# Ledger of designs, part 128: VH-VL binders against q9umr5

Target 1, 268 residues: q9umr5
Amino acid sequence: SYKPVIVVHGLFDSSYSFRHLLEYINETHPGTVVTVLDLFDGRESLRPLWEQVQGFREAVVPIMAKAPQGVHLICYSQGGLVCRALLSVMDDHNVDSFISLSSPQMGQYGDTDYLKWLFPTSMRSNLYRICYSPWGQEFSICNYWHDPHHDDLYLNASSFLALINGERDHPNATVWRKNFLRVGHLVLIGGPDDGVITPWQSSFFGFYDANETVLEMEEQLVYLRDSFGLKTLLARGAIVRCPMAGISHTAWHSNRTLYETCIEPWLS

## First folded at step 5 (VH-VL)

Design v11 (framework fv_mavrilimumab)
Fold by ESMFold2-Fast, scan of step 5:
Structure v11 (fold): chain C 268 residues (1-268), chain A 122 residues (1-122), chain B 111 residues (1-111)
Amino acid sequence: as target 1 above (268 residues)
Amino acid sequence: QVQLVQSGAEVKKPGASVKVSCKVSGYTLTSLSIHWVRQAPGKGLEWMGGFDPRDGETVYAQRFQGRVTMTEDTSTDTAYMELSSLRSEDTAVYYCATAYDYGLFTDSFDPWGQGTMVTVSS
Amino acid sequence: QSVLTQPPSVSGAPGQRVTISCTGSSSNIGAGYYVHWYQQLPGTAPKLLIYANSNRPSGVPDRFSGSKSGTSASLAITGLQAEDEADYYCQSYDSSLSGWVFGGGTKLTVL
């Protein structure tokens, strides 16, 4: 029998977005119990990420308790950051594969239709003024806004991403690292044609330097300091990188070739 | 704190033009978006247009297109709104306002100038 | 002409609650653009009351609150006081006009 799969959606999203993913899983792993969490749907996905983490935590506890052999997480877009925090705050999670589907793991620095929706006159260069305020930190998207030209503000104001990445000190950092390291596999998926996640390498823990040149995961201080365990996971052979071209942001959960190549092998 | 001080009342004949000034103090004008809003006696607020010095772009409301020109002198921190081909129905109080962000970049209009009465009469 | 629709007037007794509606469309409030509210006391310039749907500037009492749903927004005033007599205007950005639009204004009378 297959381990249960828990799916966490992204910004302005709902469980309906995963209908094709559910079909693929049913075809290749029949009998798998898949739970797509119907929490923080639509505009509720703008709620602060720590609030979302608490709600999703309450939902996943009974699922994990019923599956002593372990569970898999598939976490899309913003949902990948929720899952990062879940793995850190849960002292007893039994997650085997954490599949991060085009999630901005090092943050976001790019214009999107969603940002123009909320902030029509804002450019990415000016959004730090909103996001690094107390009010801005009440929006999920600002919790992972990472302006490479204002790294000092990001480090001081980010109430979520800088803390879970270990870029700013937190009393729970040692426990969070220990908890995260229990994961069996960290499967990172993303690609250059996503069109929303900027830079797309953020899905692989790469990010812009002050000149907007992308530095890959192994060049990040977070990795070099092993702040939450990336270097340890890579040394264990537990990090899987699965980049794929030709896939737009809303198509990651509905592309059969991607599913067969990047997701299916990790759904034991 | 940002303050906006406007020029004094004007009386013009139909067909003339008027140029209202808005002096910005307490902040650098190049960091602010200045907008112009008018209000005819007993009527509501009507957005005329705005200059965003960050982008260097000026946008005018369609009903004023071709009659209004909004400019800025950054050396004196003064914004200007010139309305040409004046009609009696252009009689109104003209306000400048900054689209100030409070660190939130919301482009809400705050503060407002005190207003300039422009009267167009024969 | 206004693109955002407000009732021309509302009234309430001291200590009571009133709500002022602002109805837009898919090109402004419905598109997710922020709604701001302004208070204009007789003979004065407008003053920002609520920005970005529900936030209060420093100095605005918590009796004033804003909300947004679908293509509409509302300003709620509780504990009405005589000094609340004023005209109230909503404002949003309209993508089809590429500019800012105001509601027609609502005159609040405290009975």
Scores: ipSAE 0.000, ipTM 0.387, lowest interface PAE 16.6, mean pLDDT 86

Design v12 (framework fv_mavrilimumab)
Fold by ESMFold2-Fast, scan of step 5:
Structure v12 (fold): chain C 268 residues (1-268), chain A 122 residues (1-122), chain B 111 residues (1-111)
Amino acid sequence: as target 1 above (268 residues)
Amino acid sequence: QVQLVQSGAEVKKPGASVKVSCKVSGYTLTSLSIHWVRQAPGKGLEWMGGFDPRDGETVYAQRFQGRVTMTEDTSTDTAYMELSSLRSEDTAVYYCATHYESGFYLTDFDYWGQGTMVTVSS
Amino acid sequence: QSVLTQPPSVSGAPGQRVTISCTGSSSNIGAGYYVHWYQQLPGTAPKLLIYANSNRPSGVPDRFSGSKSGTSASLAITGLQAEDEADYYCQSYDSSLSGWVFGGGTKLTVL
C-alpha cells in the first residue's frame, strides 16, 4: 500500500488546481489516498501565514494520526512555506517526503502581477515600505517578501519567513529545528521559466545578495549556521534537487514529465 | 471527469428575462469558479462575467452591468445566469465555463458546458 | 478601451505550419497577463488548447504551441491536419476594463 498524500495549495489557489496531479498519482500509484486541503482558498490565501499554518495544522493532525508508516506532503508555491512551518511547529509529524513545488523558500523579490493586483502602483524597489509595516504583515505575500536591499528591515519586520529560516532569533528555534529534522526527504522543485518566483533559485534556498547576484543554498548563512537543519539534511542525503526548465508557475502541478521525473519517485 | 450540463434552448420575446442553468458533476461547485461567455451566431466569444477570487466577488463585464445576475446553488451544484431586458442582439449561444483559482488570472477556462441557445424574437 | 486583435482567417496545406497572432496592449498582454488559446470546432463548445502562454492541457498534441512577446502572443500549429479546421480564440485579462477579454477569432482553413 502507498502512504497517503496531503496537498497544500498556493496563493489564489484551490483544490481544483490539482486535478491533473491527482490523475497522475492515480495512474502510477493506484489506491493512494490523496487529500487536497481545501482551506484558505482564493482570496483567503492572503491571510497571514501563521494563521494558515494553524488551520492547516488542525486539518493534517487526524490524517497523520491514521497513517502508520507516515505521509507525504506536496506543497505548491506559497503552500511550501506553510508546510515548512507545519513541519517545525508539529512535535509529532510523521512526514516522509516533503515535496516543495516551486516555493519561494528564501523569499520573493520580483515585480509580478500578484503585487500589481494588491498594490497597483508599487514596484519591487518600493514594496518594502508597505510589506514591512504592521498592516503589510497581515498579507501572506508580505510575510515572505525579502528585499535584498533592505535586509535590516526584512530581519526586523518579517513576522514569518525570517523566523522560520532562523534568520532572526526565536525562543522556539531549537524545538522547530528538531521537529523539522524528522522529515524523511526534502524534495525541492523549481525552474528558470517559472516567471513568478523571483529569483527562481529561491525554490532551492538560493537568493539575491545586496547586488542582486544569486547565491546558492550552500553559501547562505542559514545553511552554514544550520539554523533549521538544511546542512544536517544534506549531510544525511535527505535533500533532493529537481530543477526543470520550460515550466511556468501555474503548470508545476499539471506537467506529466515533471511529475514522472521529480514527484513520482518520492511517493512510496 | 468534470462535466457542465446546461439547460435547454429558450425562445423569448424582447423585454423578457432568461435564466440559464449550468449543473456541475464530477467535482463540487464550491471548488470551481464559474464564468459565462456568449457567442452570437457567426460571431466571436464574449465574456459576460464570473467569480473573481482576487476580489472574492462576482464581476460583470461593463456592457452587461445592471442586466445580468450570476448566482450559484451549492446544494445542487448548479450555477445560474439571468439576463434581463432582452433585445434581438442578445440572441446567442450562452456557455458556462469553469475556471480554477490558480494565480489571480481567471483566464483559463478548462471545462465548458454544451451551450444554451437563447433566441430573442418578436 | 482595449481589444485583442486576431487575423480573421489563416490557411495552410496539410503538413504545413501556420501561426495565429493575438495583438493586445499595455493594459492586457503588455502588462504581463497570461494568454490562453481555445479551439472551437464547428457546432461545438470551445476547448482549451493552450493555457498560461505556452502550456498544453493533457491530450493536446505537441504540434500546438504558444508564445508571448511584448504586447502580443502567437499560436503555432505544425503538421496541419484536416481536423484542425476550426476557429481559434486568444483570451487574456485587461486591467483597464477590470475583466477578461477574447480576441475576435481566427478561422483556420486546411486547404
Scores: ipSAE 0.000, ipTM 0.431, lowest interface PAE 13.5, mean pLDDT 87

Design v13 (framework fv_mavrilimumab)
Fold by ESMFold2-Fast, scan of step 5:
Structure v13 (fold): chain C 268 residues (1-268), chain A 124 residues (1-124), chain B 111 residues (1-111)
Amino acid sequence: as target 1 above (268 residues)
Amino acid sequence: QVQLVQSGAEVKKPGASVKVSCKVSGYTLTSLSIHWVRQAPGKGLEWMGGFDPRDGETVYAQRFQGRVTMTEDTSTDTAYMELSSLRSEDTAVYYCATGLYSSSFFPDYGMDVWGQGTMVTVSS
Amino acid sequence: QSVLTQPPSVSGAPGQRVTISCTGSSSNIGAGYYVHWYQQLPGTAPKLLIYANSNRPSGVPDRFSGSKSGTSASLAITGLQAEDEADYYCQSYDSSLSGWVFGGGTKLTVL
């Protein structure tokens, strides 16, 4: 039988967004138990990411316990960062495939309608003033705001992303790395036509340098230092990269070709 | 902040058509999923259809397909619902409504902004 | 008849608890689609009371709570007050209809 699948949604998102994904899984892997986690929906998706991680952790523990053969995670957009932290903080996770669906793994540096709703007069160039304050860090979107022109402030103020990426020291970093490395496969999905994730290469652990030139994963200090295990996973053959053009941010979970090419092969 | 203002009451004869407007202010129409819901006197709410700005798709409830048309004029931030071949049982208050937070086909976080309603009376 | 079934009426005295059920099927609530609840006072447009199963919009008192189990959802009102007298509607998405559906509505009478 197929391993159960756990789905974690994104910013201002809900379980309804995955209706097509569930149809695809049912067609290709009939009998798969799919649980779309119904936590931190809508405005609650703005809650601090560590709070979301704790809530999702409590929800996934019994699912993993019932599946000794292992589980798969499909984590969309902001949800991919939640899943990154889950894999690090859980000493006993049994995740086989972690499928990261257009998630800003190195952070976000771009204007979106969501940011304009919360901070209507801010531009990406000055959002660091809000996000890197203690008040700003109480909002999930600020937890992964990564201004490449103020990297010193990002390293100092980020309460979430800088810590899970091992860019800033944390007492638990060694344990988090060990836990994350237990994942069977890290499947990275994203593309140039996403329109929200900026730079889109953030979904593949690429990101801007101080000149806004994108450096790919293998050029990142996080990779070179192997801070949370990317270099080790790549050497093990456990990282899968699946870029696809022509897909907008809200369509990753509803494109059949994307599903067949990038997701279906990893749902054993 | 965001508000939906509908056109005034209409009285129509059976067989006629009615076109109700819904003007959006305080937000961009193209970023909203506008839905139409009606309520006959003393009866419950009935979803008629809605627009998803993500893909430009409009979906109509099956019982209204062929009789309802939902359109938008982005230059005036106004949504329209036209119902044709009116019958006496179409007498109802017609609402436009939207949810501000949706990444799916329709507002999966419910409809938190409603127009004031437009009474349409169909009588001979 | 509605795809989502609600009792036509419920009643309670001030300070008591009432519960309003919303019964669906495998194509809507049972498929994991969210349930939203609306309150409608006489002569007014509906007001969103609970969204996405259990969440309260700003300004809705914590006396109102939502829950979901299997193919059904429930709205609980504790510490019932006279101003709670209204019609209550549940709403969800139905995959077999490819559209949104409302429950038939429940009239709450505060004795």
Scores: ipSAE 0.000, ipTM 0.416, lowest interface PAE 15.1, mean pLDDT 87

Design v14 (framework fv_mavrilimumab)
Fold by ESMFold2-Fast, scan of step 5:
Structure v14 (fold): chain C 268 residues (1-268), chain A 123 residues (1-123), chain B 111 residues (1-111)
Amino acid sequence: as target 1 above (268 residues)
Amino acid sequence: QVQLVQSGAEVKKPGASVKVSCKVSGYTLTSLSIHWVRQAPGKGLEWMGGFDPRDGETVYAQRFQGRVTMTEDTSTDTAYMELSSLRSEDTAVYYCATDWGYSYLIPEAFDIWGQGTMVTVSS
Amino acid sequence: QSVLTQPPSVSGAPGQRVTISCTGSSSNIGAGYYVHWYQQLPGTAPKLLIYANSNRPSGVPDRFSGSKSGTSASLAITGLQAEDEADYYCQSYDSSLSGWVFGGGTKLTVL
């Protein structure tokens, strides 16, 4: 039988967004138990990411306990960062495939309409003033704001992303790395026409340098130092990269061709 | 599919109050941001109030503050808009709308609308 | 309501292109808030046509497109058809009012 699938949504999102994804899974893998976690929906998605990680952790524990053969995670947008942290803090997870749908794995640096809605007087160049404050770090989107022109502030103030990426030291780093490395497959999905995730290569652990030139994963210090296991996973053949053009941010979970190409093969 | 079904037409005297209902079907009310918009005959759309997810609160348009109250009954998945001290210029079709059906990441786009409730205020 | 200004009417022949403008200010469109567009056929509720400046919901033909520049937004309709005859409304958020605002509406007549 097929392993259970757990779905984690993104910013300003809910379980309702995944109705097409569930339809696709039911068609190709009939009998799969799919749980779309109905936590931190809509406005609650703005809660600090560590708070969301705790809530999602409590929801996934009984699902994982009932599936000794393992589970798969499909984690969309911001939800991919929640899943990154879950895999690190859970010393007993049994995740086989972690499927990251257009998630800002190295962070976000873009003047998106979501940020202007929340912080209307802000531009990407000045959002660091808000996000790298204690107040700003109470908002999920600021937890992964990664201003390449103020990297010192990002490293000092980021309460979430800098820690899970191993960019700032933490006493638990060795344990988090060991836990993350238990994952069977890390499936990275994203593309240039997303329109929200900036740079889109953040979904593949690429990111801007100080001149806003994108450096890919293998050039990142996080990879070179193997801070949380990316280099080890790649050497093990456990990282899958599946870029696709022509897909906007809200369409990753509802595009049949993407599902068949990038997701379906990893749902054993 | 998410649907919003509104109560039937009302005829009121000046000075009365009217309470329009909006029943959510196909999803739970607590997961949606319900807004109220009115349209006088032959005129444009006017936002009256609704849930602001940035603040986590119900917000009323300045013009209607003190006269409008928006409430929810989660046990019946029904939202309500009550407008008091009615005047003839309050004659309009009143719509409930939600920003969740097709724009999951953009709560302020009203992608599902109720059918509208005609409220006529006349002496 | 005149917080967002639209022309009261526009017209075009079948197959032609029309553009409907939506002019705001520094407290709404100029502040970077999204612009959404709605189509209202006679006797019906409004229908979301364009969201977040330029995105189309499922079922909306690609001949409808939205754009935004500075304090203004535009809805472009190419290949006009008779069934496009309707009222069109823009909408945004206004920070000075702390609420959502609609344009006055534009009646499109297909000649």
Scores: ipSAE 0.005, ipTM 0.409, lowest interface PAE 14.8, mean pLDDT 87

Design v15 (framework fv_mavrilimumab)
Fold by ESMFold2-Fast, scan of step 5:
Structure v15 (fold): chain C 268 residues (1-268), chain A 123 residues (1-123), chain B 111 residues (1-111)
Amino acid sequence: as target 1 above (268 residues)
Amino acid sequence: QVQLVQSGAEVKKPGASVKVSCKVSGYTLTSLSIHWVRQAPGKGLEWMGGFDPRDGETVYAQRFQGRVTMTEDTSTDTAYMELSSLRSEDTAVYYCATKYDFGTLYPSYFDYWGQGTMVTVSS
Amino acid sequence: QSVLTQPPSVSGAPGQRVTISCTGSSSNIGAGYYVHWYQQLPGTAPKLLIYANSNRPSGVPDRFSGSKSGTSASLAITGLQAEDEADYYCQSYDSSLSGWVFGGGTKLTVL
C-alpha cells in the first residue's frame, strides 16, 4: 500500500487548488490516503508562519502516528516553508518524501501583486522598512522577505526564515537539524517562468548576493556550514532537483507533465 | 461588503426558458466567481455550475449540461443563469453565490448568497 | 453518483448537545476535500456556518463546531437554543463529478 500524503497549501490559497493533484495521485497510486490540510486558508495565510507551523503541527501529528511506515509531504509555495519548520520542530516525524513545489526556501525579493495589495505604496527596495519591524513580522510574507541589500536587518529581524535556515542562532538549532535530517528525500521543484517567486532559484536554495547575482545552493553559507543538514542530505543523495520551464506560479499543482516528471516518482 | 441582488420571481410553462440575473454590488464582478445553486420546495441544495479555475471557464454540473448557460455582463456587474427546456421538476428557488477573498480565485465555499429567485414551472 | 448523506432530522432540548453527521465517500470527503456547513432559517438564503471542516466565520458562536474524520464530517451544536432550529447542509467537492456536492440536509427541531 502507498504511504499517506499530506498537502500544505500556499499564500492566499485553499484545498480546492489541489483537486487536480488529487486526481493525478488517485490515477497513478490508487488507494493513497491524501489529506489536504484545511488551515490558514485565504487571508488567514497572512498569519505569522510560527503560528501556522503550530496549527499544522497539531493536524499532522495524528496522521503521522497512524502511519508507522511513513508519510509524504507535498508543500506548495509558502507552504514549503511551513513544512521546512515542521520537519525541524517535530522530534518524531516520519516523513519519507518532502516535495517542495516552488517554495521560496531562501526567501523572496521581488514585487508581486500580493505585496502591492498588502503594501500598495511600497517597492521591493523599500519593503525592508515595514517587514523588518515587529509589526511587519506579524505577516507571513514578511517572515521570508529577504532583502539582499539589507542582509544585516534580515538576520536581526527575521523571526522565521533566518532561524529555520540557521542564518541566526537559536537554542534549538542542533535538535532542529537532527530532526530535519530524518527526511528520506528532499524534492525541490521550481522554474524560471513561475513569475512570483523571485529569484526563482530560491526554490532550489539559490539566492541573490548584494549585487543581485544569483548564487546556487552550494555557494550559500547555509549549505557550506551545513546549518540544518543540506550538505549532509546532498552527500546522501537525498536531494532531488526538478526544474521545469513554462509553468506559472499557480499551475505547479495542476500540470500533468510536472506531476509525472517531478512528483509521481517520489510517492511510494 | 459584497451584496448579491437577484431578479424577481418567474412563472413559466414547460418547454420555455428562464434567465435569472444576479447583480453584484460592493465589489466588481470581474474579481468574483459566481456560482448557481437551486433548491426545490422542501428539498435540499443542488449545485448547478459556476467558474472553474482549471481553465478560467464556466463549469456546469453534469445533469444540467446542455440545458444551462451562465454568462456575465461586466458593464452592469450582473451575472446570468439561463435554464432551457423547463420541466415541472425545475420548480425551485435559484440562488447565486460567491466567495470573496482578495488573492483567491478558487472558491471552495460560498460566503455570500443572493436572496433567491423563485421559478415556477406549471401548465 | 456519490452524494453526501445526512440524517433527515435531529432533535434536542434547550441546553442539550446535538450532532449532525455528513457521510461521504472516497471521491469527496475521503479524498481530503474540505467540508463546509450552512444554516438555513425558514424563508431565507443559506448562511455559511462552518468552512474548511472546523473554521467559524465572524459572528458564528463557538457553540457551533465542525470536525472531519475519514469519509465523514460532523457538526456539533452545544448549549442548544430555540433560534438554532433550522435546516443544516454539509458541502464538499467530488472529484468523480468534478463539482460541488451538498448533503440532503438535516432539519433540527428544538423541543
Scores: ipSAE 0.000, ipTM 0.408, lowest interface PAE 16.6, mean pLDDT 86

Design v2 (framework fv_mavrilimumab)
Fold by ESMFold2-Fast, scan of step 5:
Structure v2 (fold): chain C 268 residues (1-268), chain A 123 residues (1-123), chain B 111 residues (1-111)
Amino acid sequence: as target 1 above (268 residues)
Amino acid sequence: QVQLVQSGAEVKKPGASVKVSCKVSGYTLTSLSIHWVRQAPGKGLEWMGGFDPRDGETVYAQRFQGRVTMTEDTSTDTAYMELSSLRSEDTAVYYCATSYEYGWLPTDAFDIWGQGTMVTVSS
Amino acid sequence: QSVLTQPPSVSGAPGQRVTISCTGSSSNIGAGYYVHWYQQLPGTAPKLLIYANSNRPSGVPDRFSGSKSGTSASLAITGLQAEDEADYYCQSYDSSLSGWVFGGGTKLTVL
């Protein structure tokens, strides 16, 4: 039968956002066991990402143990970063497809309505002062704030993204890379009309340089150094890129055409 | 600052229709998902239907399908719920509700409620 | 009739703990959909008490907490006070009905 699917939500989100996704899976792969994790919901999604990784790890262990043939991950927005870290810290994960729905894999650098609720007087140009402080790093959004004009501060202060991307040294980097490389497929989904993820190419491991020119994955130092295995996965044929125009940030989990094109083929 | 203000009480005969209004104050209707919930005297809450602009559709609870119509007038920031073929069992307080503070958080919790409109179906 | 099952009533003495259960199925709570809780005082509109399983809106005391396990959710009220007498409703989304569902409601009496 079909492998179980584990769903991880995003910032200010919960399992409720995936009602349409569950309907699509049930229609195309009837009998699939889908677990949408209800951890760090709503305001709790602001907790530090390493804390979230530990909690989600504890939740996924028994699911993976019951499915020796493997599982699939569908991870939305901020949840894609949680799943990145899960794949690195788990010595024994059995993930086949890791499906990343519009996740800021290289970080975020953009003003959004969500940030107005947290830091109403901040602009993207000055948020680095808050995010790269010890206090700011206690908030998940700051764990992947990537200011291209203050890259030195990002590299020194980021307690999460710079480490999982291998942009700053960590004692566990070699083991994290080995663990991540066990994934069967890395399916990257995103698009220019998202409206929240900035730059949208962050969902495909592209990001701004110091002049705010987007450099794609193959031009990134993390790819060129193969810091956590992107170059190896691409050479192995394990990276799938599925960009789609016309989809806003909150619609990635509720668009049937996107599901059929980008998600359905990877749910064995 | 966001408030939902509903129209006044109505008394209707069986077989008639009633149209309840819900005016959005302090925000724009197009940015909110308006839901309708009723409560018969001494009974529990019953969801009737609602519109979610993110999904772009209006969904009606199955037991009201064919009798209820929910519309919006964006020029006046007013939502409407019309219930036809009224029965005595439709006597209830009708509420409009929305998610404002949690609308940018995809929870769809009903944190803002209208004051309610009493609809009495008799004689 | 109710898709989500709540006890019709619960009671407790001041200072005690009471728990109100909300039992669903695989198409709603069991599918991972949020559970929200509402408090309704006589003659008033419902007020959001807990959203997204366990989160409190501003102004709701920490005596109120929500939890979810499997196909069920519960609302716990500690340090029970006379002002807590009200009707309490759980709510979730149901995928088989493609809509929101409420529990039947629980009347809390402070003895």
Scores: ipSAE 0.000, ipTM 0.421, lowest interface PAE 13.7, mean pLDDT 87

Design v3 (framework fv_mavrilimumab)
Fold by ESMFold2-Fast, scan of step 5:
Structure v3 (fold): chain C 268 residues (1-268), chain A 122 residues (1-122), chain B 111 residues (1-111)
Amino acid sequence: as target 1 above (268 residues)
Amino acid sequence: QVQLVQSGAEVKKPGASVKVSCKVSGYTLTSLSIHWVRQAPGKGLEWMGGFDPRDGETVYAQRFQGRVTMTEDTSTDTAYMELSSLRSEDTAVYYCATGYSDFLLGYSFDYWGQGTMVTVSS
Amino acid sequence: QSVLTQPPSVSGAPGQRVTISCTGSSSNIGAGYYVHWYQQLPGTAPKLLIYANSNRPSGVPDRFSGSKSGTSASLAITGLQAEDEADYYCQSYDSSLSGWVFGGGTKLTVL
């Protein structure tokens, strides 16, 4: 028998986006119970991430309780950040593989074809004024906006990402780290042709410095300080990196080669 | 699909107040940002203000501050605009219009009510 | 008074191209805020014609297009038809007013 799989969608998304992923899982792991969570669909995906975390937490508790041998999470785009927080706030999760599909784990800073629908081109440098306000932090997109030219504002105003990454102090940080470290495998997936996640290395915990030079995970303070357990997980051999070129942002959940290479091996 | 239906025409005396309603259907009111726009006969569109029910924040155009109140009843999916101390120059068609409150500043007004004619005369 | 400047009228013959300008400032269009365009037929409510500078809602024919440059935007109508005779309004957000602003409107006459 295979462990159940829980799928968490991304920004402006719904369960329908995962129909091909479900077909692949059924073909390679027949009998797997796959639950795609239909919460915060479409426009509701713009709700504050902490609100989404609470809602998804209520939905995953009974699924995890019925699977004493563990579950797998597949979390797409913004959904990967929701899953990051779930693993930290749940002191009783039994997640084996956390599969992060092109999620901005260190944040987002850039104008993309997809996000230009929401963000005017000239607003990239100005978004810090909106996002780092109390009003802006009521939008999920602003919860992971990480302007490398206003890092002090990001550290002070981010109500979500800076806290779950341990970049700013929080009373629960020690417990969140302990909880996150219970994960069996952290599978990171992303690539240079995504076209939305900027920089694309954010999916692998890399990010811009003040000169917009990308520094990889091992050069990040959150890794060096082991703020939420990345260094410990890497030392345990629990971090898997699976970059793939040629895949656009909306294709990560519908590419068979990607599935066979990066996802299938972790669905025991 | 989103539809906005407004209350019927009103005739008021100078100094009175008028309260116009806007019933939302086809989408959740709490996911929409309701705005009020007026148009005097033969004149252009004038933004009066808007309300975001998620945080309860309302912004009014400067010339209407102190005279206008915009509220929402989420249980009936109805938005309201009340304008007090009416003057003859307040004679206009009043529209409710909505964009998606989930977007950042700069969103469009995707759907419009049919308009409510308010006539102020003595 | 309008913060965004439009010509009061524009005219063209059937099949021709017309362009309606919308001139703003550094606190609205020049600050990068989106420009939206609305069409108002006589006796009706305005209808969204172009959103976010250049995007068309479902049902709007591709004869209508929008563009933005610097502090200004423009609406282009190609293959002009009698049914296009209407008032056209541009709209943006203004940071100095902390609110929405409309252009004064342009009456399109199809000759």
Scores: ipSAE 0.000, ipTM 0.403, lowest interface PAE 15.3, mean pLDDT 86

